# Ledger of designs, part 2: VH-VL binders against Indole-3-glycerol phosphate synthase (trpC)

Target 1, 261 residues: Indole-3-glycerol phosphate synthase (trpC), of Aeropyrum pernix (q9y8t7)
Amino acid sequence: MRDSFLQKAIASAKDRTSLLEEIAGNCSPKPGRPSLSSSIREWVYRVGGAVIAEYKRCSPSAGAISTLDPVSYVQATRDASAAYSVLTEPNWFCGSIELIPYFARYKPVLAKDFIVSETQIRIAACMGASAALLIMEALTPRELQELAAAASRYGVEVLVETPDASHAVEASRLAPGSIIGVNSRDLKTLRVDYEAMLREVSKAREQLPGEVILVAESGIDSPDKALKAFKAGAQAILVGTAFMKNPQLREKILAELLQIP
Below, E stands for the ipSAE of ESMFold2; O stands for the ipSAE of OpenDDE; V2 stands for 0.75 times the mean of E and O plus 0.25 times the DockQ between their complexes.

## First folded at step 1 (VH-VL)

Design a4 (framework fv_acasunlimab)
Fold by ESMFold2-Fast, scan of step 1:
Structure a4 (fold): chain C 261 residues (1-261), chain A 122 residues (1-122), chain B 108 residues (1-108)
Amino acid sequence: as target 1 above (261 residues)
Amino acid sequence: EVQLLEPGGGLVQPGGSLRLSCEASGFTFSSYAMSWVRQAPGKGLEWVSGISGSGGSTFYADSVRGRFTISRDSSKNTLFLQMSSLRAEDTAVYYCARERYYDFWSGYSDYWGQGTLVTVSS
Amino acid sequence: SYVLTQPPSVSVAPGQTARITCGGNNIGSKSVHWYQQKPGQAPVLVVYDDSDRPSGLPERFSGSNSGNTATLTISRVEAGDEADYYCQVWDSSSDHVVFGGGTKLTVL
């Protein structure tokens, strides 16, 4: 079971939330935040697909990915990106909530963390995030519904991350209006599994209403893999590790993604 | 070019204390979890302790919990193991290691220090 | 509290295939990693995530993991493969890294 890591991440998130509450105090969501879903729909309309570029300095699966600074990352990625996914989880992903304001100057920001409380969503909005990640596997159905409702009250969109098509369908039912992501992993290693993600995206697209935005999140590290994900029915892809590791490869991949039919 | 250097161990009396250090170079130290693994003379590998990249999470084998403290100093790229209430059975070569996690389910050590001998005897 | 069991020794002739087992309750649901340790040296990672090899390691090293047994397979064994081999898992229930007892491979 992958639940044991999620349980540790949840416990850590609860502790961090208490500290963030003290730091942020009585903050209000930052005005003028652009919509993540609107940006995705605009890119789909213009070029047939959207890229959510993820700024991620490390992860459990990859260890240290890159020390590339936010300024250099934005300069390399903003012209081809519909949005930024910004890791705010510090213990396993080397993230920080303080990264959000910088990226929010340029594109809608998805705050990426193990979100278990309304306070995390509020604080992300105060920092300038347009959307927050909700991990279906980390939440009960009731918790998912309550956190999605809380996000709505703060004007924060949600991207519900799911491991497969059946969970994607359930997530859409439990949190109507949410963006739905598919992030498939090998059950033993917990590494991203591109082929499984591609199959599950195809299945989810067949079952979800056409107006639901579907995001492919696993193992996209080349233009061909991105094209296949869009062809499978995803409106957006989320790309992290490949863009962080090699600046030259990252720039080439982004340039070719603009050729999406 | 990843390197983990462990400056000398020591001889210490039972009940005594000793601090081990592991100096890292060739990678972004704060981005990796680190661990300590020991090996008693003529015996196998035994995991001792682990620490996350940020230092926010620490883990201990049951045999050392309450007696050993793992810590790190990112400004010095150095990992520490503070050992107290030492026992004869703590005698071992202590290795520091860099950890690669897929999450907490699939941690493995891709680089190891040369090891430092700790002898606990009277 | 999770226990990994390895045979204490395995002997093979040069050019033959060595198989070193690592037994554990439902180990097939875990990721198994393998280390090689030569006398007086630190361990070296030879297989991770059941079957993946680090950059620069010979393709002669491979792994498998199913049910209650993981196996390190070394094909076309060479004298330089003589070493102690350790399997390792992360036991999520205890938050512990667990090593097997080690297997001494002798090439004769």
Scores: ipSAE 0.000, ipTM 0.419, lowest interface PAE 14.0, mean pLDDT 83

Design a5 (framework fv_acasunlimab)
Fold by ESMFold2-Fast, scan of step 1:
Parts: C-alpha cells; sequence; structure tokens
Structure a5 (fold): chain C 261 residues (1-261), chain A 122 residues (1-122), chain B 108 residues (1-108)
C-alpha cells in the first residue's frame, strides 16, 4: 500500500517540480533562517526533549484532520515548539508552499513533501524553510546523497525519514550531518506503529554517534507516549494529527518534561 | 496597553543584597518568558537572566551565575531578580523585558520596563 | 562565548541612508533583532527576525542578515532617529542572549 502510494506521490512531485523549475527564476534562499538542529539541541539541553509541531490539514490515512487556521495553530503551539513541520504536498496532504513564510516567522520550518529535486529544496528555502524532508524509502542511495549535497549548498538542513534502525544508520552514513527520523512499521501489518517505532528508535540510538539528532515520528498522541520516545533516545518528536486536533497537547508534554529534574 | 513597571532604584554596599521587581499589565503574564537586561553607566546592553513562562526553567549570564536568582509570581503578575554578593561591576540600570517568540532561544524583547538603577558603591 | 561586533558610531546627514552592521561568525544562520535606545529611555524594538518590523514603525527601517553580517538600514534619516542601536541574537552553544556593543547614530 505504502509502496504503491509512494510511487504515485513521487510521480506527482516530479510533475510539480517541472512547474517549479519554470517559475523558480530570481529566487534565492531567504537569509536569516534559524537552524532546526540548533533549536532541537537548545530544547534538549533545557528541558530534555524537543517537539516539532506539524501543521497538516489532511492525509491519505486520516482524511480531513482539521480546518484549524495557521494563526490559531501558532498561537496554541508557539511557546512550546522547537520547530514547525509544514506540509507542502497539495494532493494528499492539503499542503502549500505558501504556508512556509507564515510559520518561518516564529520557528525553524521543516518543509515536508516528497522531495525528488534540488528545485524543491531551493524553493522551500526561498520561502523561509530551514530544513527539508528526504524520505529514504522514496529515494535511491545516489539520489539521497545528491539531494543532501544540494540542500547543503542552499544552507538547508536535512531530516532523513527512515523506517527502522538499520536504515537510520545507513542514512546517517549516506548523508552525514543530517537529522535522522524514525517512522517505523509493524512487521505484521506494515502500518505505522508506535511500539515498533520505540524499539527502532532505541536500536538506532545505540548505533548512531551521539551527536546525531534522532527524531521519533510515529503515533505520538499523549504526553506518556512522548516521554517514552524521549527515554528511548529520541531528542525530538514530530507530532501531526494529535496537535491538529488538540494543539494544547504540546503544553501538557512540556509541563511533564519540566517536572523531570 | 501592554506595560512593564519597575520600582525606583537602590543604593547598596558591596557584598550586599537587593531584590528587583517588575509588574506586568495589559497581557497574560503567565503566557510569556521574561528576561532581565542591564546597562552599566555609559555602556551597552548585557543580558542577565531569563525565566520560562511556567517558571520551571531559569537561565543566567556567566557573570551573575550563583549570585542572582530570577523568579516569578503569576498570581501577582510580577517578575523578580534577587541579587546577592553584589559587586561594583553590577552597578547598572536593570530592565525587565517580555521575551517573545520561543520560550527562550529565538526571543526578542518587547516591551521593556522603564529601568531600575542599582548602584553598588565601594 | 559568541561576540557581536558593531561599529561604535555612524554619522549621516538628514535624508541620507544609514547602515549599521552587526558582525558575527555565521550570523546569517541566526535570527537577529534590533533595538533603538534614546538617551534616558528604555530600548524599543525596531526590527525582529532579521527583517520584520513592529506595527507602527516607519518603512524607513529595514534589516537583512546573511553570511557573517547583519545590517540595519534606516532610509531618509530624520533627526528623531538619532539614538544608540543594538543587535541581539541567541547563542545556542552557551545558552545565552548576546547583544552587540551598540552603535551611536548621529544625525548631523
Amino acid sequence: as target 1 above (261 residues)
Amino acid sequence: EVQLLEPGGGLVQPGGSLRLSCEASGFTFSDYAMSWVRQAPGKGLEWVSGISWSGGSTFYADSVRGRFTISRDSSKNTLFLQMSSLRAEDTAVYYCARDLGYEYGSGWFDPWGQGTLVTVSS
Amino acid sequence: SYVLTQPPSVSVAPGQTARITCGGNNIGSKSVHWYQQKPGQAPVLVVYYDSDRPSGLPERFSGSNSGNTATLTISRVEAGDEADYYCQVWDSSSDHYVFGGGTKLTVL
């Protein structure tokens, strides 16, 4: 299912890239973009964990999630979020590249899309994004290396999304300096699974150098699940659907982190 | 109207102690991080200390660490700076400021209090 | 510790453009904020997040930040712009807010 969906998403991204290449003239990366990795490290130092709050209006698995506007979302999440993940994929995630400038005023922005071209990375940076998502399962090793190198040339950080610890280690080797995300699947059902993600985050933390930032991305919808992800070795968590439905959840997660000495 | 009000300054001997206060009005005090910034006579601005919206996290410049304690009381909408073991070098106008943006890290300061002169004579 | 370097003074004639620089290693990767301070008064925010302006501030104030230099630009300078200007960033390595040394703008 996921593989079939990925192929359609990649094909769509290639078509959108052709349009972006046509209209991309005169665009340079926006100066002064804050660092995603620096923000995560600051929050980890102070509180023991960082939250990347994802603004996502819809998805293939959840359908319509929320009609919550960006202003209301930022007001509810700004003070307790290290960064925003902003969907720019329009067909399945109801995203838009035009959302980036608003969120970039407040926090580092991770542009979340099926990125298959350097043009997508450059345009995201032009709009104010500090980092771009590269999905390891959607790219060949060569494509991952080439896109990570392109991101570096534009001053854009990379978060490489991986399904398990083995791929996390490989991604870190192929794209040195990247932030590594784990979005794991249950081996039986092949669906994203929180318990599988915890196990793979723990394994990845043991195998990755200590300076590599590890992000947990699956199934975090409560403060308890967030704390367990941090204890498993993630420096940051990425939370989408739960925050779109209850933005105040971030304050509850922060409150629990502040109770830990 | 968003305001920060500071009491008038004080004179203290070296090694002494003094507590500064800053009263907030016109905004929800407990939603924002707060900072203290000082300015020695004829010199530039120096960040001294910061506190998170909840009071759970506090931060200090190296020059004051171990001697100053920042705190807040949300029931009184008041920010405090307890200064101890004061030195002549601590002589400055002390400003409280609302820390916008992040809880800390990417913050800018708006508004600022009117400033409280602290003189440490030796 | 991270250091921000500003020229101590800048002189400009009325109607001209003043440029105040803030130098720092890789400062373009940080968010820079600017404050104006008039004699005997508290500082006032004039530019935040490198180039954003608070509501009510004249469009004459603008900012930029790239590489190792951030710049506050004041166009069509007026006598009332005479003040000390400070840049400010966060240094994640030391967990400190850092101010530049200040630049005295003289309108003559």
Scores: ipSAE 0.000, ipTM 0.393, lowest interface PAE 17.4, mean pLDDT 84

Design a6 (from a5 with heavy chain R98K L100I G101Y Y102G E103D G105E S106G G107Y W108Y P111Y; framework fv_acasunlimab; at its last look DockQ between E and O 0.06; V2 from the best seeds 0.00; counts 0 for: pae E 14.1 > 2, placed apart)
Fold by OpenDDE, look of step 2:
Structure a6 (fold): chain C 261 residues (1-261), chain A 122 residues (1-122), chain B 108 residues (1-108)
Amino acid sequence: as target 1 above (261 residues)
Amino acid sequence: EVQLLEPGGGLVQPGGSLRLSCEASGFTFSDYAMSWVRQAPGKGLEWVSGISWSGGSTFYADSVRGRFTISRDSSKNTLFLQMSSLRAEDTAVYYCAKDIYGDYEGYYFDYWGQGTLVTVSS
Amino acid sequence: SYVLTQPPSVSVAPGQTARITCGGNNIGSKSVHWYQQKPGQAPVLVVYYDSDRPSGLPERFSGSNSGNTATLTISRVEAGDEADYYCQVWDSSSDHYVFGGGTKLTVL
């Protein structure tokens, strides 16, 4: 059977565990981290939607996306973002767990990696992450539950990335209190279908309890697409590559949100 | 069924201009980036230009930068390539290609037109 | 600029396995896509994201990518597989699509 990218990424993550231990040592989670969910809710209240700005330097397909450094990125985006998503995966995304402390100074940080171990969550927390990404398709239901529980112990919120509404509902049950993300990406093929995402977000919103924060992930590269995602029922959108290439897009999205009566 | 039709090719003199069109159907045109890829006779594929779904971003190969302009009309589901200052080396079959965007930044072309021949010759 | 290198030609007998390589600096960290082009026809996607097949493509077509080499593998080669094959990546550093030089697969 062909190894999917996801499988490769998971394998890599497992292999990095020792390195993470070396980096973090005997770190303990830091208290007082800002809440991702609270920030999202504040933005929803204030402007009708939240933007999670993703800092991603590389991708598996593109290589280097942008040379924009974290400082410049924050300067350009901090006023229009509810939170930062920080890629910590080093092999394909040129990420680093050491980026988290910097971004955490400004906004709640979602540690974005292929998380398959409690160690990864602990270390993310130690670095100041407010939340950690759990990819539903990368985990068994039991693993998801266990990791979500671990995150809770460390005071880290969880964003569960799901492929569709059905999985979103399941995720909400498996990991109560989690933020639910819908990613239209097929993790096997890496294809993204924005329209499909919108449909699934809409379906998910219809089925999920109202208190569950729903995030539209990926495929958003314009204010129009952002608005559509919000209209579909997402409280937040996660935008990566588009922001890396055009950080000012955040302001444009915000401007559009503010115009919504 | 996805279809990409490429009218507009033909013979043009060096220094001349030509506008290619690509009419798209079978998919939501406005949701996808589009590209032009050309192939000189007996040669390989060369990416020429790309445009984002919104038209807000355009990309050009170094070989055509400043001479070619890519654009699109969503109301007509049409992609354009305005070529100016044409050179002999621009002679090629020009393909319209539909882009695919991936979250992991993998871009590829899942559909191609049949291509239109552009010949630059005195 | 990022460069992809392909052998100009590969020959295989019917029923055998053809392997077409695409070399690039750390190409394993990129997603590689493959196109088949038969004479007088437009290119057709045959493999994307290293190893995925479009709908309708036979399982005989597979791909891999690691290190500095991506490989398109065509098992049980048929006469109809004779074509030019191109690898392709997106280079975000230059915002360019990059194609390999193409490989002519000849079925003997």
Scores: ipSAE 0.027, ipTM 0.582, lowest interface PAE 7.1, mean pLDDT 90
Fold by ESMFold2, look of step 2:
Structure a6 (fold): chain C 261 residues (1-261), chain A 122 residues (1-122), chain B 108 residues (1-108)
Amino acid sequence: as target 1 above (261 residues)
Amino acid sequence: EVQLLEPGGGLVQPGGSLRLSCEASGFTFSDYAMSWVRQAPGKGLEWVSGISWSGGSTFYADSVRGRFTISRDSSKNTLFLQMSSLRAEDTAVYYCAKDIYGDYEGYYFDYWGQGTLVTVSS
Amino acid sequence: SYVLTQPPSVSVAPGQTARITCGGNNIGSKSVHWYQQKPGQAPVLVVYYDSDRPSGLPERFSGSNSGNTATLTISRVEAGDEADYYCQVWDSSSDHYVFGGGTKLTVL
């Protein structure tokens, strides 16, 4: 029986965090970090939806995705983006916490990693991150609550990634005030399921108070998919590899947003 | 340049077995899910089976579940379909197809092999 | 399981526009992909995500998807477009890929 990729990523994150706790000491979060939730709400008010642009150089399934440097990526994306999602996981995603400052100067940053320790949250905030990802499937309910509480102490917002509507409701209860992401994936293949994600976003929207921000994660690589996600009830979408590789896709997605009533 | 080469078709009797192979090149084989799709003579396309990038998960159409086994060997960049308990209705051209996996949405087949004919006849 | 329905054939004169439909219950909530298959050849992807074109495919290939119907549109049809065309979706409830029955496009 083989370990799942998630189990491998969690184990790696624990090893990385143990070293960081030993070396980094007690750095303090940078002051003046902008609010991710406020930026999302502003874009929803102005144009009916928000785009979180993800910077990801590699993935476990695709390998190397792009050699585009952070400065060039920001230059191409900042006018259409409410925020950045920045991969900091080094082994499979080719990320680093050192990437955060390049993005945080311009927009709120979500630090995207397999977060298992409050040290990871503190260090991300030291580098300028406004928010941190917590993967519900990687954490026990107690761990989720403890990490969300730690994020609050560091002035860091939380996006909780959940696989479906029932977990989205549970996550909102366990981590009140967090942003809720829906990323329906096949737990065996780790492949995201866009159609299931749409259904679960709709169900989550019906069950959650309107003030809870819902984010549709992964698989949004066309204007039609972006529109369907917003119509299903997401206030923000995550746009990753396709956004980096297809500049005309950026303009097409924005044009669809502007046509939403 | 993505290439998928499918040797291994042929004539087999009902109830018999046959193993199909698909040799991949031009992409990082171990990063992608793969599928088999078949087409009976004069008929349309039918998805048969799929396998995750790691080989940890396998999927089957109802018509073949329990009779066919999909597998992969990353050291040889090769996808396999072990077919057992073959029936006349399994007669088809069998294509291997590259799926888009991970951070690309689309659950579709961007590259196809040329296919190999399997004939089940007594 | 989920079913996709296509007309068996469509005939069109050269230079005209062909429209090939793919019917399915609430197909507008799914992403639809289209393949061209010429006699004796493997299928090739011609439209994905309802309306996007693979690199190098002419802009005269286009697609749409809403309600219960997806449509592949080929404008300024050429003799070389004569082929079978298949629509395809992923059905997450069954974890199956589903193809339509195919449409033979005849250019005359």
Scores: ipSAE 0.000, ipTM 0.437, lowest interface PAE 14.1, mean pLDDT 84
Fold by ESMFold2-Fast, scan of step 1:
Structure a6 (fold): chain C 261 residues (1-261), chain A 122 residues (1-122), chain B 108 residues (1-108)
Amino acid sequence: as target 1 above (261 residues)
Amino acid sequence: EVQLLEPGGGLVQPGGSLRLSCEASGFTFSDYAMSWVRQAPGKGLEWVSGISWSGGSTFYADSVRGRFTISRDSSKNTLFLQMSSLRAEDTAVYYCAKDIYGDYEGYYFDYWGQGTLVTVSS
Amino acid sequence: SYVLTQPPSVSVAPGQTARITCGGNNIGSKSVHWYQQKPGQAPVLVVYYDSDRPSGLPERFSGSNSGNTATLTISRVEAGDEADYYCQVWDSSSDHYVFGGGTKLTVL
């Protein structure tokens, strides 16, 4: 077995969870949080697909991605986004839990972090998040089930990120009612792989019940790639780096969707 | 098909500066992290510096931090290493390498340049 | 700082099997990659992710990794296999690439 960055991130998340508990105490989930799944379904109904716009200022692979501040990002992306994915991991993604309230004023927020604790989910809800990311590769099946159940108790929806169709099906079984994401990587380089993601999304769509929302997460940096992801069976796409560099890409994607009968 | 061409080596006095370059072809340069790895005469390989695919992050071995600067120009498919305050211990063949860096961590180098000799001597 | 230990040299007769080890604390939990370097030439990747081979590499090259030791195995050794071999890992604690000291393979 391989040591991975995930083990290091998980250890860091556990340390941060202790600090968050001291700071936030027994806060209550913020009332009036809109549903992520409802927003996605509404956009699919209206235009045939939904965009989850990710605010991510840095990452280990990219370093600094953009100097675009949250206000400028929202102004550039709000009208064509179904939701915001907000990085709250501070050490490698330049994130902060404090970003959630700002984005939550405009759209449902997916809190994106290495979530290993019920406390992370509760605090994200207190800040205004509608949904939380659970990374299947970072969790045991029992941990996934327990965290999904905890999210439900706080009125937090779950997006389970999976690497392929087989895991997508298993994730849906382990966490019923969850939104399912496919973020595929090349098996030997572990780099994001758009073509693999398309194949795995298509396979997952065939196997999952129609009511399960599928999100495509790999390598979408053009309207054509977004359109192919929707055609493969995704109801939503998650776009990070491309939107940080070119926020107007969202309008081009929306225009392409409007061309489909 | 994949090629990494490295001109720019030479002889430099201690305390001097030198700029190395590595011109890439045969792959989408802007999609990959790049690294510099050196090898002193008769010694093993030592990783020196790396740069993310976007150029937004740079990494340095402790032995060169503050003296070397890695950079890239995607319009020219070129990787650079600006070396300053050079020491005799920096004498080595410098290889540029295509760096298979995933979303979170590094892995391996799948292609290497031919190497360029840098000699730091009076 | 993470350290990889290789024997400085290994000698083998043509047609026999060479085994080059790479020692590291709990290295079996890491992915190990191997490079071949012939005199005057750049390194070439010969095994990656413990046991995967690049296209075009002879099946005589294989790798394994468990516990505290990774091993590069070259079966039916040929004179052309004579080279220096380096193992390499990523050290997540320092976010640096780490190379072993190298092993010179001599074919007698």
Scores: ipSAE 0.333, ipTM 0.743, lowest interface PAE 4.2, mean pLDDT 89
ESMFold2 (binder alone), look of step 2: mean pLDDT 92; pTM 0.944

Design a7 (framework fv_acasunlimab)
Fold by ESMFold2-Fast, scan of step 1:
Structure a7 (fold): chain C 261 residues (1-261), chain A 124 residues (1-124), chain B 108 residues (1-108)
Amino acid sequence: as target 1 above (261 residues)
Amino acid sequence: EVQLLEPGGGLVQPGGSLRLSCEASGFTFSDYAMSWVRQAPGKGLEWVSGISWSGGSTFYADSVRGRFTISRDSSKNTLFLQMSSLRAEDTAVYYCARVDYEGSYRYTDAFDIWGQGTLVTVSS
Amino acid sequence: SYVLTQPPSVSVAPGQTARITCGGNNIGSKSVHWYQQKPGQAPVLVVYYDSDRPSGLPERFSGSNSGNTATLTISRVEAGDEADYYCQVWDSSSDHYVFGGGTKLTVL
């Protein structure tokens, strides 16, 4: 059997999708959602890099990360973020679809979950999400293509999360126009690996067309690590655990970026 | 019913060229990444080249980069390896192999179905 | 380039347990796959993702992977298990599949 955690997460997502269909019916995407890619490009133009701040209360590897409420998080992070990544997976990440409307008032929202159905994308957009996460390792190539096409029909942008440069290149071909993320993890422990991520980001940047937005997603817990990720070729970084523990880290990263043209 | 059939190799002079083919049957060929793995007489397995399910990404071992070209034709369920500038050290049995999962871990996955192998001999 | 190291040969008596190691730097962070190859035949996948077995293979074949060493374990060895065994990983730093040098298992 392939990775048992991914299989459990996928099964849970399918069950939750059935429940969401019962509750939400045929809702329509909320109008006026700001573009995630446009926000990232604006921040890159202005200061040389964009920060996607992730609101994540718990995870399988870390357990409970923080009890910081959404209001306090936004107060600490709003001025330095291009977007919010909001966990909607409830069983392992303590997420909720109901968090999306709050964060969407301030910045574009990336709905972060194990997305396996078109319905999950539609409902996230109904709640106000601008983009949806597609995890390449959780999907077949056909499923990735079909979900990316469905997202396009709903006016939802896609961030495809990949473990390395080879997958990043293939993801870009399978889902043209998508934002591409690199999140390097140990396949057994799911432990993030910052050094591996830097190498894979650099390789992916060399191989991907310049117009493809590349996001670095592993182990960024200091301004120095953030700057190295941007230097490696990422236009944006996604930071979760470090910001939940130290929200002021974002202000420090922004201050460093403003000093370096 | 799941099979990979390699119709045959050949004898080639050093500096020559040869194209290998591998015909897939019994599964949806276009859903799987594929690779070529070779084995020189009396030696171990050596990965040569790989191609993604769509043909959009190709990978090569350092020893063959610039000389070999992997490709696929999904309409014919066939994998190809175009070999050029052949050297004596390219002499080997060449196996085509299917990557085991239809999923996005294709580049980290195992080889679950193997062709019978085709002998390529490079000599004067 | 990433290298996997296997002992060139291992001998075991029928009915006993054979252990074939595959050494690699931080190999425990990678997924290790094992292949059996008999003379004149194509390789056959016997263990994948460190410890999983393909359908139809006997429970005598198992695997583990931790730290710098992965191990293929064949319990209650039979004469028919005599073969060459290869470990294999994907090396993301080079975008290459890497095979070990192979281990010849002799059952005597």
Scores: ipSAE 0.007, ipTM 0.479, lowest interface PAE 10.9, mean pLDDT 85

Design a8 (framework fv_acasunlimab)
Fold by ESMFold2-Fast, scan of step 1:
Formats: sequence, structure tokens, C-alpha cells
Structure a8 (fold): chain C 261 residues (1-261), chain A 124 residues (1-124), chain B 108 residues (1-108)
Amino acid sequence: as target 1 above (261 residues)
Amino acid sequence: EVQLLEPGGGLVQPGGSLRLSCEASGFTFSDYAMSWVRQAPGKGLEWVSGISWSGGSTFYADSVRGRFTISRDSSKNTLFLQMSSLRAEDTAVYYCAKESYYYDSSGDFYFDYWGQGTLVTVSS
Amino acid sequence: SYVLTQPPSVSVAPGQTARITCGGNNIGSKSVHWYQQKPGQAPVLVVYYDSDRPSGLPERFSGSNSGNTATLTISRVEAGDEADYYCQVWDSSSDHYVFGGGTKLTVL
């Protein structure tokens, strides 16, 4: 059913939060975490776009992903990535909060999970994360505002994932200063569609203040698709499954980005 | 409880027309894409047509494009398949099916519920 | 157009493991879903996204998908598992659903 997976993921996240409180209840955010937004802006200034490289071992849509270990992944991606998106959801994405410290040694880390509590944000920051994902479709407007405010208290930046331009505008209003992601389903088909994402990124760029960072998140599996996303108005792209399944594609996209004037 | 009810099928001569219907209950019909899948006697499943949640986009297998029209009526929670220029090869049990997907789907879809099927026989 | 190939039949003794394959060019890059169909009945989803199971289905059903072959595995097979099994993918290049030809599982 629609939203059935999100509901299960949210319920799981609440259970995991209770466990995290028991084993790490009084930790403090790690000092000196680099800014995700600053790294993106620096890469945009230098080469015209930023790559958020996502480390994930499995996902519901992709199943088990043939992947590199974290050391090999960092070695392959570090020189051309602005940040790492690290899955911390264990049941569907084979993630772990314990992966964050390793990736945080090299780049700002976006903790990628179904975040429903302040505790998840705080503990991600304790492990070294610079930013946390908030999924607009998984949260009420009030929950989004409250979690974004909590992130600010912990010095954690927020990337709000939205399905289209109108939600991107609303998310920016509800969570000022957030990075805005577009992970678009074509509203006519409900299918995740790269072309729909491009259209929505372009529309969002027109409507959002110029200083708001836009991230394109769907269907980027070639260098040409990456370049078109930047041309549409995204400052960064988030690439996951394609990099994990195809190391040659990973190297090709990253190499071409280094040549953007 | 999710139910997809297909009224009985029909017999039609080659070149004729027939409209199939599928009545949905137990879920918010207007939130989900729907498809028609057919099965010829003794043969496998073949996807025929799909329609988006809003009815704004429609899709057709090459074998039926230009002859079949899929539509939906959210006020009646009903899916339709208007079949025209029918051929003997269109003889099959037709199933309506509800599409579903995971949140991070990159265009991957599956059918979580199916109707009981309605037999369409095209014979002279 | 994209094509999925299944063996027409598989036979297995009760209590043994049945393996039903679904072949497709680079199918490991797609998500594979599996349906069970008993005589005179509509198909029923038994495995989706390569290896996930709908609630209420026995844990004996599992799946995998790698390279050019996806596999539905039914462990400790029971007489009630006898049915036709179909694999299915979404082909984004044609915007079409593609089904395999089906495999008849016989338990004897």
C-alpha cells in the first residue's frame, strides 16, 4: 500500500531510538564537524557542482548491492566527493550508525535514515555527522519544524527531501536554512522518474532564494544525467546505487565533474 | 480488507468492442496506480495497460496500443478497460491489479492485490 | 523488448528445496517480483524487491537476484506450494511491466 513502507520504517526508527537512548543517552555532539553546505558551496565554486557520494550496502528497490568495503569506497571517491551520505538504517538499507566516524574523517557526513526523533539527530552528531536527512513525505509539517529546530540546537545541518517544487518551497519555509533535496516521483504516474526530477529541480530553482542549496537525488546513473541535473539548477547530486553497482560509472562521473569550469 | 471485484466477462465477435470494469474497496483508490494483466487459456501472464493514480497518464503494451483505452472513475472507485477492434488473440482472463512500490523506488513496481479475473472470449 | 526466461517446470519432493530461476539481461540491476498462481485462482504476490516477503507469507519463501539470473527459493516444500510461479520486472526503457513465461512447480 501507499506509504506502507514509510510507516514501517518510521515504527522501526522509533524502536531503534529507544535502544540508542539506553546505550548512548548522554553523549554530546562531536566538536569541529565540517559544514555540509560549506563543502557543497566550495565545490560549486571550484568545478560547478558537488557530489554527495552515498555508501549503502542494500536498499528495498535495489536489493542486495554488490559494494566495496568502506575503506575501498573512500579510496575510490574521496578526491571528487564533497560529502558522504551514510545509511544508518539497518533493516532495509544495511546501514549502521557506527559507519559515521570512519567517513567523517574525510568529508562532511549526511546521516541518512528515517529520522523521527531528536535523539537520532543528537547521536548522529555524537558520531561525527554534519547533517541529517529529514524526509518531508514521512513527517507532518509540525514534526519537520520541530526536528529542524532540534538539529539547529545540536549544530546539525538539515537536508529536507521533497518530491516536487511546491514541497521544496514549503520545506524551505518550514525549515529555514536547510539544504533542499528533490527526489521526485512523477505525480501523474507515481513512478520515480529522472525527467520528472529535472523538471521539479528547475521549477524549485526559480522559486527558491538563490542562497538555498538544491540537491538532485533521483535516477542519476550517467555523467550526462549528472551534468543535466546541475544545468537544471541543482548545486549537488546524491548518487547511491549507481556508484555501488558500477565502479566504472562512479569513476567516470567523478572524473567529468573535475573538468566542469 | 482490500478487494478488487471484476463483474463477469463476455463473448464478442472479432472486430467487436467490450468494456471491462473493476470495483475497488478497502483502500484509498485515488492514491494508487492500477493495471490490467491478462492470461490466455493455458498461457502465462501478460501486462496489458496501466493508469496513474490521477488518470493523467496511461500506458499500453504494444499488442493493444491504439485498440484499448484504460480509464478510471475515482467517484465510483472503478477501473475500466475499453477494448475495441478485438482479435481472437485477445481471448484471455483479464485481471485488474493494484500497483505498489517502495519509497526509494527508481521505477520499480509490483502488484500487491489482484482481482478474481474476468474471461473475455473473442470468437466468430 | 525486454524478455524474462523461466524453466517451464520444476519437480521437488516434499520437505526439499525448490529453486525457480528467472533469466534476463542484466536482471541484477532490476528489482524482481514473484507471484504464485494456483489453478482457477488469481496470482498472489509471494516475493517482492528480489527478497522481501509480504506479511502473512511463510518464511520458506525467499529470493535472490544477481547478474543475469534471479531465483525464487522455496525451502521445506509442502504440497500446498504446488502452483505456477511468475517473475516480473519493470522495464524503465519501454515503460512496461514484463512477466516471465511461468514455471509449474510439481510436488511429488
Scores: ipSAE 0.013, ipTM 0.476, lowest interface PAE 8.8, mean pLDDT 85

